VH-VL binders against q0atu2. Designs and how they scored, part 178

Target 1, 119 residues: q0atu2
Amino acid sequence: MLDKKARIRTSREYRNVFEKGKRLSGRFLIIYYVENALDNNRFGFITNKKIGMAVIRNRIKRQLRAIVREYQGQVKNKHDIVLVARAGIGKSSFEGMEKDYIAIMKKAGLFARNANKID
Below, E stands for the ipSAE of ESMFold2; O stands for the ipSAE of OpenDDE; V2 stands for 0.75 times the mean of E and O plus 0.25 times the DockQ between their complexes.

## First folded at step 9 (VH-VL)

Design s46 (framework fv_ivicentamab_arm2; at its last look DockQ between E and O 0.12; V2 from the best seeds 0.00; counts 0 for: pae E 2.4 > 2, placed apart)
Fold by ESMFold2, look of step 10:
Structure s46 (fold): chain C 119 residues (1-119), chain A 119 residues (1-119), chain B 110 residues (1-110)
Amino acid sequence: as target 1 above (119 residues)
Amino acid sequence: EVQLVESGGGLVQPGGSLRLSCAASGFTLSSYAMNWVRQAPGKGLEWVSIIYEGGYTDYASWAKGRFTISRDNSKNTLYLQMNSLRAEDTAVYYCARGSDYEPYYFDLWGQGTLVTVSS
Amino acid sequence: AYDMTQSPSTLSASVGDRVTITCQASQSIDSWLAWYQQKPGKAPKLLIHKASSLESGVPSRFKGSGSGTEFTLTISSLQPDDFATYYCQQYDSYSEPELTFGGGTKVEIK
């Protein structure tokens, strides 16, 4: 769903975000984010084991990727961003995940100048 | 064994200030959203404030501007600074841990500390 | 801000009775409701989250149900340890939480 260049792929890349990045918590998500030296954003996705079996965790990851893709054009460039799903996300709807993502990204200041028009 | 222990309650005059402490043991405080909840004598429960894992805070509308939630991660301790106290602030104040699933319901509570505001 | 109305305020019951406590929200909160038990001089204890999900270590005689605006807590066979006050709490919030509790239901020995 996301281009390969827009993905955080390696353990080193993930570790950099967790160790050097800022952390912001929402209802279902926690995001970690840090500026990168690229010309683009990169996204990573981590699920909590308490969510359920691998098939359920993979469904959550797919839903989060879809949400990120929908709003990616509004995200300020040059950031590595990791979305960590809390255990409670397994009991949420797609709409609930989307609301939480929008809220936490606004709190982080990661949406572009007209992001105040995003619900 | 996981515990929360509040302290710092007592008698204070109207308009006065008081700082409550909540010591956490058996878990890392900054890994959870932490809350204050109060209960006036003979009355029900009332949510006061939250500090999220990343350090952001939110307050009940009546507490904004008078109460400040904070934490010291090196001491594993949560605080509530209460200023401009009024008689209606008389209550037992509990610290409460947001669940591992979501931050907005509370699976661990301290014993509470009594704050009495009277002349 | 959601208003939460519990009923009854007080009920008297005997060991072995089936007890039902109700909680009404002023507008839909989906299933985002928790139940707590509180004994005199003690902190609340979480029993149930998301309307019906029983917390670990809570006896199976406790059952939560409902969605939208109407919720119930049922104790299928009241035990001596169950005489306490029970509170519901809504948590249907995202960016600026407004977490509200019901007024409580005191379950007393008959």
Scores: ipSAE 0.446, ipTM 0.827, lowest interface PAE 2.4, mean pLDDT 90
Fold by OpenDDE, look of step 10:
Structure s46 (fold): chain C 119 residues (1-119), chain A 119 residues (1-119), chain B 110 residues (1-110)
Amino acid sequence: as target 1 above (119 residues)
Amino acid sequence: EVQLVESGGGLVQPGGSLRLSCAASGFTLSSYAMNWVRQAPGKGLEWVSIIYEGGYTDYASWAKGRFTISRDNSKNTLYLQMNSLRAEDTAVYYCARGSDYEPYYFDLWGQGTLVTVSS
Amino acid sequence: AYDMTQSPSTLSASVGDRVTITCQASQSIDSWLAWYQQKPGKAPKLLIHKASSLESGVPSRFKGSGSGTEFTLTISSLQPDDFATYYCQQYDSYSEPELTFGGGTKVEIK
């Protein structure tokens, strides 16, 4: 699980990312990202009812957290990043989600140059 | 004022190569996703390629292998290398900036440069 | 890639008329649709993004609506400056990333 300091936790923090950040849409995910004034990255996760029942939404959220955790050390520092799950993500495999995450993070230029797990 | 200015268009023979340039002013090109979009005479718009903020590139299925998008950050310039040109590649080629909030909405366009492929 | 069918191809109208242009996607693209206006010899201009959000400076007579597979651009009262060709554009991709424009709708004077 992500450390508390690595989580976007408040509505105000989420709002800041949505209002001031950039957006990039992938196949299964939309990311919102903005630089922060901290010494660490923070991640947020959004799953809405369009994805499916609560059990599905919770599963997706767990999977996304696992993906983010796996690649956390390779992400450029000082960013707030919100992952929004798209409606079709419920039909995706874990590998598909991971692939999509890597792709959009590369597109956004959010991986460090020395990242070694993004291929 | 922000603007894009295409150059490099002209007459080329089938099988020939041409490199288009797009000079950006008033903003940092590398901070945005940049696109090439073409329009054959009297026809509609056709997306060619995109280079994202992170430097990742995508292409239309028909463009893969023949077209290469790139940028020079020091010159704040976007490029499109076109190889093995065909008559059907005849078109006005536009460079278009992806919007700040979503790279797939083109909020700024150049005036276009005409490429004519003919024997 | 998604197919985008835009209709009609040509539309004749008079100043003051209500004009409606339709864009149909082969599969759901949620609200990931943009509308552009292009005048002869000029580059396209972004009018609407995310199906219904007007770009800055675009007159309120332009309205985008729809979601999923059906989208419409409506000009409530056509003005002389509105005679142009309009294009819809999607960027959602089921497979590999691909951006697709509709075939265009030429709005001309009746």
Scores: ipSAE 0.742, ipTM 0.914, lowest interface PAE 0.6, mean pLDDT 93
Fold by ESMFold2-Fast, scan of step 9:
Structure s46 (fold): chain C 119 residues (1-119), chain A 119 residues (1-119), chain B 110 residues (1-110)
Amino acid sequence: as target 1 above (119 residues)
Amino acid sequence: EVQLVESGGGLVQPGGSLRLSCAASGFTLSSYAMNWVRQAPGKGLEWVSIIYEGGYTDYASWAKGRFTISRDNSKNTLYLQMNSLRAEDTAVYYCARGSDYEPYYFDLWGQGTLVTVSS
Amino acid sequence: AYDMTQSPSTLSASVGDRVTITCQASQSIDSWLAWYQQKPGKAPKLLIHKASSLESGVPSRFKGSGSGTEFTLTISSLQPDDFATYYCQQYDSYSEPELTFGGGTKVEIK
């Protein structure tokens, strides 16, 4: 479960990230990201119905929050970041989603330090 | 004025190597994804490679193993190292800036530098 | 990887004509498509991104439309400065992007 202060919650906040943010795609994830005027990072999560039934979408959201929480310390401060799951994410392993997240965040320049936990 | 200026093109023999440079002025190169795009004489545009803000790179399938994109942030300059050159690599090579919103469409281009691969 | 098919390859037109160029993707790319203009001996210039978003300084006679697999670039009243080659480019990319351009459409004087 990700802390409430680290979550994007309102439609207005999501709209701001989509309209003003940068976009970068991975295998299973797309991120939209923009600098915020806060002292902390905030994350949002979007899962499309084409991914599968509600139980699958809820599992994916839970897993993505766990991944984001795990690597929160690596992320450059003052960003709003929205993760959008691609249709194929339902067939991915947890480790596959984690690797995709790390790769995208590194390409975006959003990781301040090496985040490779496997080695 | 925001500009990109390529240099380093010329005549090289098949199997040879060449390094292209792209000097950026009026903006900070490290704040953008930077790309190389080529165009064979009388032909269309072909994407070669990208270096992302975070310093990670991707390549067109045919360029992997032969071409290396890099940048020197202190010199505000982008490079393309080309090895094992073939006649089919003959083209004008453009340096192109990924947009501030998305790395994969190009809002600023250099004038290009011609690379001719022949005996 | 998406194959981009652009048609026609060459188009002859007169000043004042309405010109339509088509770009077709082999798979859906949503709206992740850009249009470029290239004049002889010059670098390409970005006209439109995200299928329909006109770049600052680009004349309003240029219009992009479409989504999914079919896209068009329309020039409502062709001007002398518009004789050029036009390229579409998809950018619906994944972890290992393979960006692709259409083959180009040369708009020449009739």
Scores: ipSAE 0.550, ipTM 0.858, lowest interface PAE 1.9, mean pLDDT 90
ESMFold2 (binder alone), look of step 10: mean pLDDT 92; pTM 0.944

Design s47 (framework fv_ivicentamab_arm2)
Fold by ESMFold2-Fast, scan of step 9:
Structure s47 (fold): chain C 119 residues (1-119), chain A 119 residues (1-119), chain B 110 residues (1-110)
Amino acid sequence: as target 1 above (119 residues)
Amino acid sequence: EVQLVESGGGLVQPGGSLRLSCAASGFTLSSYAMNWVRQAPGKGLEWVSIIYEGGYTDYASWAKGRFTISRDNSKNTLYLQMNSLRAEDTAVYYCARGSDYEPYYFDLWGQGTLVTVSS
Amino acid sequence: AYDMTQSPSTLSASVGDRVTITCQASQSIDSWLAWYQQKPGKAPKLLIHKASSLESGVPSRFKGSGSGTEFTLTISSLQPDDFATYYCQQYDSYSWPELTFGGGTKVEIK
């Protein structure tokens, strides 16, 4: 769902974010984030076995991409951001994941404090 | 040289209010998450509140509604406004800087300021 | 909530001793644990983060280990400067409802 340019794809790029980036955790999500030297933001998504079976992990990953895409215009430019789903995310509603994402991004200073969902 | 210096502690009666200050030098407060941690005489450490880089705040459940964390970027100073004080709030209050990579562990502490709540 | 239990509450030791302090979390916190040292009348000092990462300037005799729910801080050869109270602290996440420290372990002269 996100443009190829807006996605973190290689293991080297993920490793860079984990090693040099800042970490901030919420209820259902953890983000790792670092400024990049590009003109755009890039997002990565990690859903590990602690969440559940492949069908659940794939659903969560699709939902997170949808949330990120919906709010991407409100994210401060020039960042690589990796979202890691926590074990409990599988029991969350879509709205719960969305609220957690907005809260984390605002805490990190990557998002406007009063940013609203666009329908 | 990086330093945190607390002030504003003192004797206050139950039900009273007090505002603590924490002056930062050698670094910019707004680039870090900042915390208040307290310690009752002879007791252990207890987290009170955090203000994140983005300006969002969180509180210990017992502090919510009574205490307010804030910062003045122009003065490079952190504050804790304490209302409806109780005897159980008697403690040394430390301001503590969240690390550059993680807001929740503290790599720099002030020397603390004593708040005594008694009649 | 992440309950953090430290043992022992008090430990008596002599210079040169190997000292081990244990910290137990009520649920897994992976490796997101810090250790602090506090001397009487002083602010705490960060020793270790991420369970085992020694802070700059902290002597190599301090070692953190563990993951999940069980963690230890070991001082391989206790020095006079090490008599203090030690605290563990979890930082796996913004704890709902709050961030938590262990109860502390006082290392005192035998």
Scores: ipSAE 0.502, ipTM 0.848, lowest interface PAE 2.1, mean pLDDT 88

Design s48 (framework fv_ivicentamab_arm2)
Fold by ESMFold2-Fast, scan of step 9:
Structure s48 (fold): chain C 119 residues (1-119), chain A 119 residues (1-119), chain B 110 residues (1-110)
Amino acid sequence: as target 1 above (119 residues)
Amino acid sequence: EVQLVESGGGLVQPGGSLRLSCAASGFTLSSYAMNWVRQAPGKGLEWVSIIYEGGYTDYASWAKGRFTISRDNSKNTLYLQMNSLRAEDTAVYYCARGSDYEPYYFDLWGQGTLVTVSS
Amino acid sequence: AYDMTQSPSTLSASVGDRVTITCQASQSIDSWLAWYQQKPGKAPKLLIHKASSLESGVPSRFKGSGSGTEFTLTISSLQPDDFATYYCQQYDSYSFPELTFGGGTKVEIK
């Protein structure tokens, strides 16, 4: 579970990330990200009907939150980041999603290679 | 004034190697994804490689193993190391900056440098 | 990689004409398409990104439209400076970035 302060919650906040943020696509994920004026990072998650049934979408959302939580200490501070699941994510393992997340965060310059992992 | 200037092109024999340089001025290279795009004489544009803001790289399938993209942040310069060159690698090679919103479309291009692979 | 088919390959036009160039993707790319202009001996210049977003400094006579698999670049009233080759480029990467350009459309004097 991510702390309430680390979550993007409102439609206005999601719109800000989509309109002003940078976009980077991976195998199973797309991230949109923008620097914020806060002292912390915030994350949003989007799973659409192209992924599959509600049970699958809910599982993917929970797994993505777990991955984000595990690696939150490696993310450069002061960013709003929205993860959008691609249609093919339903076929991925947890490990596959985790590897894709790490890869896109590193490509985006949002991860420090030597930052600590949060268990 | 924001600009990119390529150098290092020339005539090289099949099987040879060549290193291209791209000097950036008016902006910081490390804050952008940087790309190489080539164009064979009289032909269309073909993407070669990208180095992301975070320093990670990707390549066109035909370039993997033969070409290496890199940057030197202290010199604000992008490089393309080209090995095992073939006649079909003959092209003008452009240095291109990924947009600050999205690494995969190019808002700034250099003048290009001609690479000719021939006996 | 997505195949990008551009048509026509060559188009002859006069100053003042309305010019339309089409770009077809082999798979849906949503709106992740850019248009470039290239004059002989020069580097390409970005005109439009995200299918319809005009770049700063690009004349309003250039208009991009479309989504999914079919895209159009329109020049509402061709000017002398517009005789060039135009390229579309998809940037909706699935799995690995295999960026692809259309084959180009040369707009030449009639």
Scores: ipSAE 0.351, ipTM 0.817, lowest interface PAE 3.0, mean pLDDT 89

Design s49 (framework fv_ivicentamab_arm2)
Fold by ESMFold2-Fast, scan of step 9:
Structure s49 (fold): chain C 119 residues (1-119), chain A 119 residues (1-119), chain B 110 residues (1-110)
Amino acid sequence: as target 1 above (119 residues)
Amino acid sequence: EVQLVESGGGLVQPGGSLRLSCAASGFTLSSYAMNWVRQAPGKGLEWVSIIYEGGYTDYASWAKGRFTISRDNSKNTLYLQMNSLRAEDTAVYYCARGSDYEPYYFDLWGQGTLVTVSS
Amino acid sequence: AYDMTQSPSTLSASVGDRVTITCQASQSIDSWLAWYQQKPGKAPKLLIHKASSLESGVPSRFKGSGSGTEFTLTISSLQPDDFATYYCQQYDSWSYPELTFGGGTKVEIK
């Protein structure tokens, strides 16, 4: 799970990202993102009813949090990022979601260039 | 004043190549996703390619392998390299700026440059 | 595949008329649709994004509506400046950004 300070927590904060941020669509994911004035990144997650039943939505949300947590060290600091799952995500594999996430973050310019360095 | 100005269009023989340029003024091109959109004479609009803020690119399926989108940040200029041109590539080519909110709709367009592929 | 079907292809109208243009997506695109106006010899101009959000400087007589698969652009009282071709564009591609425009609707003088 992500530290609570790395989570977008309030409706106002989500609204700010949707209204002021940029949007980029992938195969299974949409991200909304905006630079923040904090010392860290914050992530939000949205899985709506179009994806499927609660058990599927909860699985997807858990898997997305795991992906974000795994790659959080590669994300350029000081951003609020909301991940919105698209309807078709329920048919994707974990690896498919991970690949889509990496591709979107790179397209958005949100991954650091030196992410492959051991240090 | 924000502006896009295309150049480099002209007459080219089938199988030939052309490079189009799009000079941006009044804004920083690298801060936006940039697109090429074409329009054959008397026909509708057709999306060609995008270069995202992060430098990654995507292409219409018919353009992949023949067309290459690129940018020179020092010159604030977008390019489209077109190879293996066919008669059906005859069109006015527009460069178009992806919205600050969303890269896939276009809030600023250039005047267009005509490419004619004919013997 | 997200195909966009626009109708009618051409309509004739008089100044003061209410004009409605329809755009249909082959599958749901939620509200991820833009409308453009193109005058002869000119580049397209963005009118509306997110199906109904009017761009700054666009007259209030232009209104976008719809969601899912059916969208409309309405001009409540047609002005001389409004004789143009109008295009819808989806930006909710399923797998890759294969953006698609409608075929266009030419609004011409009756």
Scores: ipSAE 0.139, ipTM 0.774, lowest interface PAE 3.9, mean pLDDT 88

Design s5 (framework fv_ivicentamab_arm2)
Fold by ESMFold2-Fast, scan of step 9:
Structure s5 (fold): chain C 119 residues (1-119), chain A 119 residues (1-119), chain B 110 residues (1-110)
Amino acid sequence: as target 1 above (119 residues)
Amino acid sequence: EVQLVESGGGLVQPGGSLRLSCAASGFTLSSYAMNWVRQAPGKGLEWVSIIYEGGYTDYASWAKGRFTISRDNSKNTLYLQMNSLRAEDTAVYYCARGSDYEPYYFDLWGQGTLVTVSS
Amino acid sequence: AYDMTQSPSTLSASVGDRVTITCQASQSIDSWLAWYQQKPGKAPKLLIHWASSLESGVPSRFKGSGSGTEFTLTISSLQPDDFATYYCQQYDSYSYPELTFGGGTKVEIK
């Protein structure tokens, strides 16, 4: 799971990302992202009722956190990033979500080639 | 003042190639997603291609394999290499800057450069 | 690929008229729609993004409305400078971004 420092925690912090950040859509995910004044990245996760029942939304949230954790070393430092799950994500495989995350992060320029010496 | 200036348009024969340039002033191209949008004479707007801030590219389905978008950060210039040109590629080609918030709507446009594909 | 249908294709109006242009998406695009104005021989100019968010410097007589599949651009009191062609554009793109524009609505002087 993500370290406490790596989580967006307050509604004000989420609002900051939505108001000042950039948006980029993928197949199953939308990210909102903005550079922060910290020395680390922070992630937020949003799943809404359009996805499905609470059990589905909770599964999706857990899987997205796992994906983010797995690739955290490739993400350029000093960013607040909010992942918003799209309605169709409930029908996706874990691999499908992972591929969409990688693609969107690369398009956003948020994946660094040598971040923590991870290529 | 921020500005985009296209060049490189002209008359070319079917099957020929042409490279369009778009010089940016007043801002750094590599900090934005950049797009090419075309408009056939008397017709509507048609999206061609995007290069994202991270350097990854996407194309309209009809442009894949024939058109290549690229940029030269040292020259602050965007390019569109067009190969295997057809009569239906005749259009004014605009370079357009993706918004800082969202790469897919365009807050700054060049004046356009006319490409005519004819014998 | 989202089909964007814009209507009418041509509209004749007089200065002071209320003008309404409609844009319909083939599937829901939430509010991910922009409106552009294009004058003859000129590049398009962004008017509105996120269906209803007016760009800086755009007159308040321009208003965007709608969400999902039905959208409108309204000019509450048409001015001489508003005779132009207007385009909607969806940007609710997926794994293959296929940004699509409506066919355009030409607002002509009556």
Scores: ipSAE 0.105, ipTM 0.757, lowest interface PAE 4.7, mean pLDDT 88

Design s50 (framework fv_ivicentamab_arm2)
Fold by ESMFold2-Fast, scan of step 9:
Structure s50 (fold): chain C 119 residues (1-119), chain A 119 residues (1-119), chain B 110 residues (1-110)
Amino acid sequence: as target 1 above (119 residues)
Amino acid sequence: EVQLVESGGGLVQPGGSLRLSCAASGFTLSSYAMNWVRQAPGKGLEWVSIIYEGGYTDYASWAKGRFTISRDNSKNTLYLQMNSLRAEDTAVYYCARGSDYEPYYFDLWGQGTLVTVSS
Amino acid sequence: AYDMTQSPSTLSASVGDRVTITCQASQSIDSWLAWYQQKPGKAPKLLIHKASSLESGVPSRFKGSGSGTEFTLTISSLQPDDFATYYCQQYDSFSYPELTFGGGTKVEIK
């Protein structure tokens, strides 16, 4: 459900984030992130076979997109961010993934956009 | 010239406290994750703590509650506050800069400062 | 992730030798491993990150290889400057973060 312009769409765009970006690992997630030249953020999602069967991977991917969408407004603008699910994320709760995402984004210094927002 | 210089080491009795400093020059400390790594005499390297670019911190399990990592951006200086010191804490303490791409491997090290915990 | 075991703990070699140092993780760490060189009285120096990526200014005689649980550092033609202690370090763990180093391998003159 992320807007099309907020999604990393092509292999070239993913490669750019992996080659030029910074990496930061959390308990269940790894993020790769780099500043972009656009006026918005873009997100990518990767789940691999280490996580489990396709039904598990698809569920995790949907849950990660939901988490990203919920916190999209708090992310510093003009970044391309790729989330890679670690082995073991299949044992996590939705709340566990959400907590890990928030922690990683704060550690990376990416959660500063809406400091003064009230409502 | 990019450099890290530690200070504040010395002899302290068991149960005592010390604060180590690490002065950075040639780069902005707040733009990197910064780490403390120690080495007991004649022994190997042991990771102690990290402060991330965003200002959040993590610690080795044995260091939690006793050690506090912090930084002063105006002085471009990293600190390690060590409390409840034990003989096992005797080591050379290095400050180490996390890579620009990934905070968990270290591309710049200070020369270390010796902490001796003895009665 | 878990324990990092280096072997041998001490290695005696001559200039011109090919030496191999092994680092073993108790569980898979993919390729998230760095190698450091430490000379007596000095701080460690980064040689290799991501198992095989050589740092700028490090001579090409140093090569890292491996993935999963077994990694090697090879020095293809040992030089006088290479007598030092070498450490591997994992930076991929199931708990966040618990960075661990190997016990070190001292390369000394035969």
Scores: ipSAE 0.427, ipTM 0.827, lowest interface PAE 2.7, mean pLDDT 88

